# Ledger of designs, part 30: VH-VL binders against p39998r288to527

Target 1, 240 residues: p39998r288to527
Amino acid sequence: VQLLEMESITSEFFSINSAGLLENFAVNASFFLKQKLGGRARLRLQNSNPEPLVVILASDSNRSGAKALALGRHLCQTGHIRVITLFTCSQNELQDSMVKKQTDIYKKCGGKIVNSVSSLESAMETLNSPVEIVIDAMQGYDCTLSDLAGTSEVIESRIKSMISWCNKQRGSTKVWSLDIPNGFDAGSGMPDIFFSDRIEATGIICSGWPLIAINNLIANLPSLEDAVLIDIGIPQGAYS
Short names: E, the ipSAE of ESMFold2; O, the ipSAE of OpenDDE; V2, 0.75 times the mean of E and O plus 0.25 times the DockQ between their complexes.

## First folded at step 9 (VH-VL; framework fv_canakinumab)

Design z5 (at its last look DockQ between E and O 0.94; V2 from the best seeds 0.81)
Fold by ESMFold2, look of step 9:
Structure z5 (fold): chain C 240 residues (1-240), chain A 119 residues (1-119), chain B 107 residues (1-107)
Amino acid sequence: as target 1 above (240 residues)
Amino acid sequence: QVQLVESGGGVVQPGRSLRLSCAASGFTFSRYGMNWVRQAPGKGLEWVAIIWYDGSNKYYADSVKGRFTISRDNSKNTLYLQMNGLRAEDTAVYYCARDSFEGFAFDIWGQGTLVTVSS
Amino acid sequence: EIVLTQSPDFQSVTPKEKVTITCRASQSISEYLHWYQQKPDQSPKLLIKYASKSFSGVPSRFSGSGSGTDFTLTINSLEAEDAAAYYCHQSDSYPYTFGPGTKVDIK
C-alpha cells in the first residue's frame, strides 16, 4: 500500500464545496473499485458471465451514507455492475436530506435497496450474480456504532445481523470499509469498547481521515489486506 | 473439484443428427458462459458456439450456423449441442469449455467426446 | 472474422533455453488474446489470459506480452514437460477464433 499524507479539510471549505467533493469521491472510488472488479477488460456488456454484484451497507449519515450511495450510483449507472444497498434503518425512515437525495439518484440509475438481511439473501439468489465486494459505510468519522445503536434496540439488532452476514462472506468476496470499519474507534483504530460486533474488513477506502491509527487497525483487524487514499478534489488554492 | 464431462459422441452417417451433452460439477454452472470447441484429427482448435450464463444470447461459428444449436439447462447443470445435417468436415473431438470468472478466456475444459461422420 | 497467425509453426529447442512464440491478429483485438497449452492426447489448458495475465498455477517461466495485433508467449527456461502445442485465441469479437498452433519439441 502507498500511503499519502492527508491534510485536514476546514469545515468552511468543505461546506462550500460539499457537492463537488462528494462527486469527486464517488467518481474516483468507483474507478478504483471497477479496477478491483477486473476493469474495462471484464466490465464489458458483451461478457457472457453475469455482472458482478456489489452490496452496500450504509447508515443514514451525511458523511458516510451519502458517500456510499453516490459511489453506488457510479458503480451501477452503466449496467456493468449490479448494486444492492441495505441501510442500518428502514429506507422509509431515512432522515438525512443528502442521503435521501443520493438514494433517489441511485435508484434512478438502477440501484436496488432491500430492507433486511433476509431480503438481501433472497435478492442474491434471484440475481444469480457473484457478490464480489461489500462496501461498509455504516460508521464514519461523525458517528460510532455505539452512538447509533444506543438510540434503538431494533437498530442495534439490525446492525448485528448485517455485521454477521458480512463476516460470513467467504471466498473471493472483499469487504471495503469507507474511512473506518464499523466497530472500531475512528481516533485510535482500536475496537469500540461499547459495541462488541466488528466488520472484518479486507480493505479501507480513505477520503479525508489521516491513517494515523493504521497500526492499531492492522493489529486488531487481521483480515485487512489493503488501504487506499481517494482524491476528493481539494482545490490547489486551498493549500496556498 | 471443478469438472466438465462430455458425452454423446459416436459414429454417424452424413446428413444425420447427434446431440452432445456436457455435465458440469463443482461450480455454480448458472454463473458462467459456456462454449463448444472442436478439434479435427491432427488439426488445430476451432471455436464452435457460445451460450451466455442465462441462455439469453447464443453465437456460432459460420461453419455450423443454421445446423448446430447450443442450449443449456441450468437446473440440471448441463450444456448441450444439437448437431443437425452433419458433414464429414464436422468429424472432430468436441470439448465443452467454461468462460473464466472474469470472462472471455476458457479456464476449464472437458476431456472431449469424439464425433465421426462417416459414410 | 478475425484471423490469427502464429510463428513459428514448429520449434525444436534445447532444454533451459528461451522459447518465443508470436501471434498476429488481422485487426486490433486490444487485450482479448489468450494462450493455451495442449500436450499430446490431452485437453487444452489455459496459460495466459488477456495477453499478459498468468492463469492460476501456471509456472512463472511462462509469460505473455503484446496488445492490439501483435502478441508474444515466452517460456524463459524450457523444461522437458513444456513440449506441447501452443494456441492463441481471440475473444474480442464473435466468432471467436484460434491461431493454427505452434508445436514445441525438445532437442
Scores: ipSAE 0.646, ipTM 0.875, lowest interface PAE 1.2, mean pLDDT 85
Fold by OpenDDE, look of step 9:
Structure z5 (fold): chain C 240 residues (1-240), chain A 119 residues (1-119), chain B 107 residues (1-107)
Amino acid sequence: as target 1 above (240 residues)
Amino acid sequence: QVQLVESGGGVVQPGRSLRLSCAASGFTFSRYGMNWVRQAPGKGLEWVAIIWYDGSNKYYADSVKGRFTISRDNSKNTLYLQMNGLRAEDTAVYYCARDSFEGFAFDIWGQGTLVTVSS
Amino acid sequence: EIVLTQSPDFQSVTPKEKVTITCRASQSISEYLHWYQQKPDQSPKLLIKYASKSFSGVPSRFSGSGSGTDFTLTINSLEAEDAAAYYCHQSDSYPYTFGPGTKVDIK
């Protein structure tokens, strides 16, 4: 709620629109993740190993999805990182206009989209790139997992499958959730009691965070190792 | 256990050919660039060649360019070095070496195989 | 090609002393400089990657520093088992090249 208010003030009082904030997030978050992937030393054309693979699990209906697609765009645009995205719905049924826009740009930049976990697994095998990062962007501040799943049984099943796949990833693969790990309440940071499945996130990328939520997430998510606050250009005056 | 094992070394006359093999185990071979590095007796290390993880690119040292060919069979987890027109100066222990996960550094080395070129 | 030089060529050191080996590149290679240890009748082993990053399992007494053209491998307290040849390696550009090596003996 506080974050939404800050964003509102930023837009209304400072005339910094949501598109600008989104792009700032994508740029800075991509820089952060590129460093996690080995930085400039590894991410160059002369590398004789395959490019690292980043998998994005994205909602089609909320800001987290849009942020994820923009982030994915910045990750894959240079060709040094391979990116595959799987939506909570069919790619032909995207609901949010910003998600659609970002998806189009994402595709133009070389990002790939699959339509199922099965397709994802096939694509992974074909690319022969190690999956090093999963970006969990199914849930954000705007909705709960129950809200997303409640739209249809098909979507619920899909989300469960995505969560299952993500949690099966082990080894060097890290899971970074945007704003809030899937399966937790964005306001309180507590587990969502209405949905039993949760992403075992190892990191959180956010542009703002309630202190209460952070404390509760740390207490209730043992897999959490890191959290980063991304500067998206919110003026100091918006926090007053 | 991650392991590289070279084979195919021996004594050959100048002008002859020899093919070295490197068998990889304990890791996904197809996800790593592979190198050959040689060491003449009592001398330092010399990089010989590299091949991309998928075989798409190859680079050679000038000293072996046009004579040596690096190749790989990912289905067999094997790296090869075809050496043609061997010279006395090619006498060395030949190591296969794996690129590190990040690339560029060699983190796993075989035990080496000796190639002796003499009349 | 990029030529690497090392200094010194050889040094005999008493245990527990500090050892410093330098590697110089003929042109800037950023951080694409790596260090290897080779003991007699053994294969080389990676010690330091990307100028300053210790490889897994390498004792903490080994460290690397430098960027651009000048690099240093340091052994803070030499152990008897550290008697070996040490090589720097550049992977900035092809062809890859090694330094001539530095032999470290124990007194």
Scores: ipSAE 0.895, ipTM 0.948, lowest interface PAE 0.4, mean pLDDT 94
ESMFold2 (binder alone), look of step 9: mean pLDDT 94; pTM 0.960

Design z6 (at its last look DockQ between E and O 0.79; V2 from the best seeds 0.77)
Fold by ESMFold2, look of step 9:
Structure z6 (fold): chain C 240 residues (1-240), chain A 119 residues (1-119), chain B 107 residues (1-107)
Amino acid sequence: as target 1 above (240 residues)
Amino acid sequence: QVQLVESGGGVVQPGRSLRLSCAASGFTFSRYGMNWVRQAPGKGLEWVAIIWYDGSNKYYADSVKGRFTISRDNSKNTLYLQMNGLRAEDTAVYYCARDSWEGFAFDIWGQGTLVTVSS
Amino acid sequence: EIVLTQSPDFQSVTPKEKVTITCRASQSISEYLHWYQQKPDQSPKLLIKYASKSFSGVPSRFSGSGSGTDFTLTINSLEAEDAAAYYCHQSDEYPYTFGPGTKVDIK
């Protein structure tokens, strides 16, 4: 909740809009992940190995989904990284205006979208590439898994299948959650008591402010190896 | 255990052919570019050929173009080098080498197999 | 094709001293140069990739530097097991090429 309040204060106090903060996140996070994928040493022409594959798991949410699609756009736009996105709902059911806007740009930059875990697995087989990075952007600071599922058994089942798929990826795959791993409470960093399924994240990408609950996440998430704070350009005056 | 093992070397007369094999294990062979590198007795290393992970592209040193053919069978985890029209200067230990995870550098090498071309 | 030269051809070096080996490319190859060690009767081993990145398990006494046309492999405090041939290799364009090698012996 602290990150949510900080973004609101910044927009009001310094006349900075959400689109500017989103773009700063996408640029800086994409640079960080490109280095994890081998950087310019790997990401160039005439490589005899296949291009890396990144999968984004995203919700229809301004705080998480929009950031994830902007990030995906920056990853795939140079043509050296394959990016596939799977939403927690059907693509045709997206409602958030920023998610829709970023998704349109993402597709124009070469990003791909599938509508099921089955379609994801089919696409992976065609590409003959293991997933090297999964970006978990299903849950943000402003929601829980219960909030995402609502009362829909269809959405709940879909989220559970996405978590199951993600956790079955073997040891070379790195799972980076945006802000808070799916299945954990954002305020405390403890497992969500109302939902048993959890992403086994290996890293956390924090948007502009340190994750306050990191110690509890470390204690309850043995897979966690890294956390990084991405500069989104919040003016120093807003921090004081 | 990541491993490359060459085989098929031997003594042959000039103008004859040999086929070298490189058996790969301990990694997903179909995800890596593969190379042949040779070393003549008492001499340095010479890159011979590369084949991309899916077999789509092949490149050769000028000294072997038109005579050597690199190939791979991803279902058998095996790299091959067909060497035709062998000459005395082809006498060398032949190594297979795997591209690194990022590509371009050779991070895993086999033990080598000796090819001797003499009358 | 891109020609790599190495200097010196041969060094005989007192243990614990610093060894410097240079590799020069006939045209700019940015950072796409790699270093290999070959001990007697063994296959080559990767030491340094992309001019300056140490390969996994390589002792910290080995380091690489340079870009463009001039590259250096450095061995700080030579040890007996470092007696070997050292080769540079460019992967900027096909055909890939190796330098002629530098032999390092212990005095």
Scores: ipSAE 0.642, ipTM 0.882, lowest interface PAE 1.0, mean pLDDT 86
Fold by OpenDDE, look of step 9:
Structure z6 (fold): chain C 240 residues (1-240), chain A 119 residues (1-119), chain B 107 residues (1-107)
Amino acid sequence: as target 1 above (240 residues)
Amino acid sequence: QVQLVESGGGVVQPGRSLRLSCAASGFTFSRYGMNWVRQAPGKGLEWVAIIWYDGSNKYYADSVKGRFTISRDNSKNTLYLQMNGLRAEDTAVYYCARDSWEGFAFDIWGQGTLVTVSS
Amino acid sequence: EIVLTQSPDFQSVTPKEKVTITCRASQSISEYLHWYQQKPDQSPKLLIKYASKSFSGVPSRFSGSGSGTDFTLTINSLEAEDAAAYYCHQSDEYPYTFGPGTKVDIK
């Protein structure tokens, strides 16, 4: 809620719109993740090893999905990183206009999209790139996982499959959630009691977060190792 | 245990050909660039060639370009070096070396195989 | 090609002394400079990668520094087992090249 208000002030008073904030997030977050992937030393075209693979689990209906796709675009546009995205719905049924827009740009930049966990696994095998990062962007601040899953049994099953796959990647793969790990309430940081499955995130990437939520996540998510606040260009005056 | 084992070395006359092999084990061979590095007796190290993880690109030292061919069979976890038109100056211990995870550095080396070119 | 030079060519050192080996590149190679140790009748072993990053399992007495054209390998307190040849290696441009090596003996 506070973030929304800040964004509103940022747009109305400072003339920095949501598209600008989204892009700032994507740029700065991508820089952060590129460093996690080995930085300039590894991310080079002359590298004889395969490019690292980043997998994005994205919502089709909220800001988290749009942010993730913009982030994915910045990760893959140079060719140093391979990116595959899986949506909570079919790619031809995207609901949010910004998600759709970012998806188109993402694809133009070399990003790949699959329609199922099975397809993802097949793509991974063919690509022969190590999955090093999973970006969890299904929920974000806008809704709970229960809200997403509660509308359709098909969607619920899909989300559960995605969560299961993600949690199986743990070990050498790091899981970074945007704003909030799926299965937790973004406001309180408490587990969603209406949905039993949760992403076992190792890191959180956010542009703003209540302190209470962070403390609760630390207490309730043992896999969490790190959290980074991304500067998205909100002026100090907007925090009044 | 990650391991590289070279084979195929021996004594050959100038102008002849020889094929070296490097058997990889203990890691996903298909995800690493591979190199050949040689060392003449009592001398330093000399990079010979590199091949991409998928064989899509190859680069050679000028001293062997046009004569040596690096290749790999990922299904057999094996790296090869076909050496044609061998010269006395090609006499060396030949090492296969794996690129590090990040690339560019050689983190795993074989024991080497000796190639002697002599009349 | 990028030419690497090393100094000194040879060094005889007393145990527990500090050893410094320098590697100079004919042009800037960023951080793509690596150090290897080779003991007699053994294969080379990676010590330092990307100028200053220690490879796994390498004793803490080994360290690397430098950027651009000038690099240094340091053995803080030489052990008897450190008697070996040390090579720098650049992977910034093809062809990859090695330095001529520095031989370290124990007095």
Scores: ipSAE 0.887, ipTM 0.946, lowest interface PAE 0.4, mean pLDDT 94
ESMFold2 (binder alone), look of step 9: mean pLDDT 94; pTM 0.960

## First folded at step 10 (VH-VL; framework fv_canakinumab)

Design u1 (at its last look DockQ between E and O 0.79; V2 from the best seeds 0.73)
Fold by ESMFold2, look of step 10:
Structure u1 (fold): chain C 240 residues (1-240), chain A 119 residues (1-119), chain B 107 residues (1-107)
Amino acid sequence: as target 1 above (240 residues)
Amino acid sequence: QVQLVESGGGVVQPGRSLRLSCAASGFTFSRYGMNWVRQAPGKGLEWVAIIWYDGSNKYYADSVKGRFTISRDNSKNTLYLQMNGLRAEDTAVYYCARDSWDAFAFDIWGQGTLVTVSS
Amino acid sequence: EIVLTQSPDFQSVTPKEKVTITCRASQSISEYLHWYQQKPDQSPKLLIKYASKSFSGVPSRFSGSGSGTDFTLTINSLEAEDAAAYYCHQSDSYPYTFGPGTKVDIK
């Protein structure tokens, strides 16, 4: 809640619109992840090995889904990184205007969207590339997994299958959650008691502010190895 | 344990052909570009050829272009070099080498197989 | 074709002294230059990739630097086991090429 208020204050006081903050996030986060994928040494046209594969798990949410799709676009736009996105809902049911906008641009830049975990697995086999990064963008500061599932058993089952798929990835796969790992409460850093499934994140990408409950997350998320704070261009004068 | 093992070397007469094999183990062969590199006795290293992970692209040194063919069988985890029209200057130890995942340096090498072209 | 030259061809070096080997490319290869060590009767081994990135398990006394056309491999304090031939290799463009090698011996 406090972080949402800071974003609103920044937009009003410094005349920085939400699209600008989203682009700053996407640029800086993509640079960070490109280094994890081998950087300029690997990411070039004369690549005799398969392009790295990144999978995005995203919700229909301005604060997580839109950021994830903008990030995905920056990752795939030069053709050196393969990116596949799976939404918590059907892509033709997307409602958030920024998610729809970023998804349209993402697709034009070569990003791919699949509609199920089984379609995801088929695409992975066809590409003959292991997933090296999963970006978890299903939950943000403004909602929980219970909020996303609502009363729909179909959506709940879909989210659970996405979590299960993500937690089964092995080898060099790293799981980076945007802001808050899926299945954890942002305020407390404790597992969500109303939704039993959760992402076993190996890293957290924080958007502009330190995660308030990082100590509790560390205590309750043994897979967590790292956290990074991404500068999104918030003016210094907006901080308390 | 990651390993490359070359075979098929031997003594052949000029103008003849020879086929080298490189057996890969301990890694997912179909996800790596593969190279042949040779070294004449007492001389330096000479890159010979590359084949990309899926076989889609092949490139050769000018000294062997038109005579040598690189190929791979990903189902058998095997890299090949077909050497036709052999000449005395092709005498060398032939190494297979794997591209590194991130920089396309050669991070794994076999022990080599000797090819001697002599009348 | 990109020609790589190395200097010197040969060095005889007292243990614990610093060794510097240079590699020059006939045109810019950015940072797509790699260094290999080949000990007597052995296959080459990767030391440095992408000009300056140390390969896994390589002792810290080995370092690389440079970009464009001029590259350097440095052994800060030579050990007896470092007696070997050293080769640079470019992967900027096909055909790939190696330098002619630098032989390093212990005095």
Scores: ipSAE 0.576, ipTM 0.834, lowest interface PAE 1.5, mean pLDDT 86
Fold by OpenDDE, look of step 10:
Formats: structure tokens, sequence, C-alpha cells
Structure u1 (fold): chain C 240 residues (1-240), chain A 119 residues (1-119), chain B 107 residues (1-107)
């Protein structure tokens, strides 16, 4: 809620629109993740090993899905990172205009989309690229998994499957959640009481959080190892 | 347990051919570039060749280019070095070495196999 | 090809002393310089990656520094088990090349 207000102020008072903020997030977040993937030392043409695979779990949400896709786009365009995205709904069922737009651009940049966990697994088998990062972008700070799941039993089932798959990737794979790990309440950082499944996130990428949420996440998510605040260009005045 | 084991070394006359093998175990072989590095007796290390994880690219040291061929069979977890037109100066312990996960450094080495080229 | 040189060729040092080995490249190789240790009758072992990153399991007494053309491997306090040859290796461009090596002996 606070972030929404900040974005509103940023747009209305400073004339910095959401698209700008989105792009800033994507650029800076991608830089951060590239470093996690080995940085310039690894991510170059002369690399004799397969490219790392990044899997994005996204929803049809402007504030989560769009960010994830933009991030994915920036990762793909390097030519040194493979990216696969799985949505909580079918690709053909996407409705949000920004998500659709970002999806198109993402695809043009070499990003791939699969329509199920089974398809994802199949794709992974065909690639020699190890899954090194999962980007958890299903929820975000403006909605909960319960909200998403409540729209359809099919979607709920997909989400549960996605969470299950993600949690199975533990060990060599790091899971970075955008803003809030899925299965947790975005405002409080507490486990979502209305949704039993939770992403075992190892890191959080966010543009801001309430302090209480961070503390509660630390307390209730033992897998959490790291958190990074991404500068998305929100003016300081917007925080006042 | 990650392991590389070289084999195929021995004594051979100049001009002859020899094929070295490197058996990999304990890791997903198909996800790593592989190298051959040799060391002449009492001398330093010399990089010989590299092959991409999928065999798509190969590079050689000038000293062996045109004579040696690096290859791999990922289904067998095996790296090969076909050495043709062997010379006395090719006498060395030959190591197979795995690229690190981020490539460019050799993080796993075999014990080496000795190749002696002598008339 | 990129030529690597090392200095010194040989060092005989007393345990607990600091050892410094330098590696110089004929041209800039950024940070694509690695260090290996080879003990007698053993295979080389990776010590330092990309000039300054310690490889897993490497004792803290080993450190690397440098960029561009000049690199240094430091053993802060030499132990008897550190008697070995040390090689720098560049992976900036093909062909990959090694330095001539530095032999460290214990007095």
Amino acid sequence: as target 1 above (240 residues)
Amino acid sequence: QVQLVESGGGVVQPGRSLRLSCAASGFTFSRYGMNWVRQAPGKGLEWVAIIWYDGSNKYYADSVKGRFTISRDNSKNTLYLQMNGLRAEDTAVYYCARDSWDAFAFDIWGQGTLVTVSS
Amino acid sequence: EIVLTQSPDFQSVTPKEKVTITCRASQSISEYLHWYQQKPDQSPKLLIKYASKSFSGVPSRFSGSGSGTDFTLTINSLEAEDAAAYYCHQSDSYPYTFGPGTKVDIK
C-alpha cells in the first residue's frame, strides 16, 4: 500500500510514469542478477560452458508480472542468459495490457514462455543450461496468492504446481522473489493464512518494503539469505 | 565425488599416433567445457586444447594445431585427445581439466597420463 | 598469444614468512588470471580465480590481487605444506597460456 502511494506521488507530482519506474527496476535488477550469475567474468561469448538458465514465475499482474518480464527481457538480450517464463495462467489468457506488451518485447528479445510445469520440465531437459535462478514474481506487493488463486481452481492448481516445482529446485538454485515471497502477506510479511503453499525464497528483490515485513520474513522464512533494494528512481520527496 | 581419470598414455615413436581418454564422473559432464593441459618432464604447464560443453567449438595451442584433435562423447562422459604426427617435444604428462562452473579456470584435474615420444 | 611471466623463478623461504609471487601479462587480460598450486608428483590445484577470488577449500593465507597486466599471489604465512610450484594462467583469450611457474621451497 505504501509503495502504491509512492508510485502515485511519483507519477502525479514528479511526472515519472510507471513505465519509467518499471524500466529502471528491470535494468538495475538485471544488473544485480547478472552479478549473481557470475558477472562479466562468466557472461561473455568465450564461455565454454552452457549459459545459465533463469526461470521466471509470473502472474498476469502489472506490478509483478510486468516487472518480471521486463527483467527477463534485460537478462535475455545479453545473449548469455537463457530465460524461460511460466505464468499462473495460460499465455493466451493474459489480460493486463502492460504484461502483454512486456511479454511481446520479452519474446522478441529471445525469452521463452511455457504454459505448464510439465512443459517447463521438458524444456529444461532439452537445455544443457542449469537452472541457477528462479524469479518468483507471481504475487507482488499489491496482491496475494489467495487473490490470484481465488479467481479459478485451475489457476490455483497451477500456482501450487509452480510453487512445488520451485521448491524442488533447492540447493544449487537460488530463488529471488520480487517484493515479497509468494505465500506471504505483502503488507505484514507474515505467512498467508488463506494460502498454505509458500515459496522458499532465498532472496528478495524489491524497490521498498515496510520494516515490519522484512523482520517477519526473516523470522518466518528460514531459507531467506539475502535482500536487495533496487533503485527505481522514486524521488526522495515521494517518501515524505 | 568429482573425478577425472586419464588413460591411453605410453611410449610411441615419432610420427605415430596416440589417443588419450579422460573419464569423468561425479558431475554432469555435458555442462562443462573440458581442457587438455600437458607438462613436459621437469617443465611448466602448457595448455593444449579446449572443447565446448556441447562440442560446438574447439581451440588449440599453436604447437599442436593441425596434429591434435580434441573431442568428447557426452553420452559416455569421456573426453578424448587424438594425437597424430607425434614429436619428441610432445613428451609430457597430459592432464584433462574441467572448466569451473563459470568457465575459464580449471577447477578439477585428473592425475595425468604420461606420453613419451622416443625413437 | 599472451605471454605470462613470473617472478621470482624460485624462492626458498622460512616457514611463517610472507611469500609474494608476481605474474605479468604481455597485454591487459583484465581479471582473467588464475593461480594454481602443484606439489611434487601431484596434479595442479586451483587456488585463486579471476585475480583475487579464492577457490573453495583454499586456506585463507592465500590471496590474489591485481588487474590488467600485473598480478600477485601472496602467501601470508608460509607453511611447510605450501612447498610447491605455482603457476599463473590467463583465460582472457585463446590460446590460453600459463606462466613459467615459481617454485617455492622451504628452508
Scores: ipSAE 0.846, ipTM 0.920, lowest interface PAE 0.4, mean pLDDT 94
ESMFold2 (binder alone), look of step 10: mean pLDDT 94; pTM 0.959

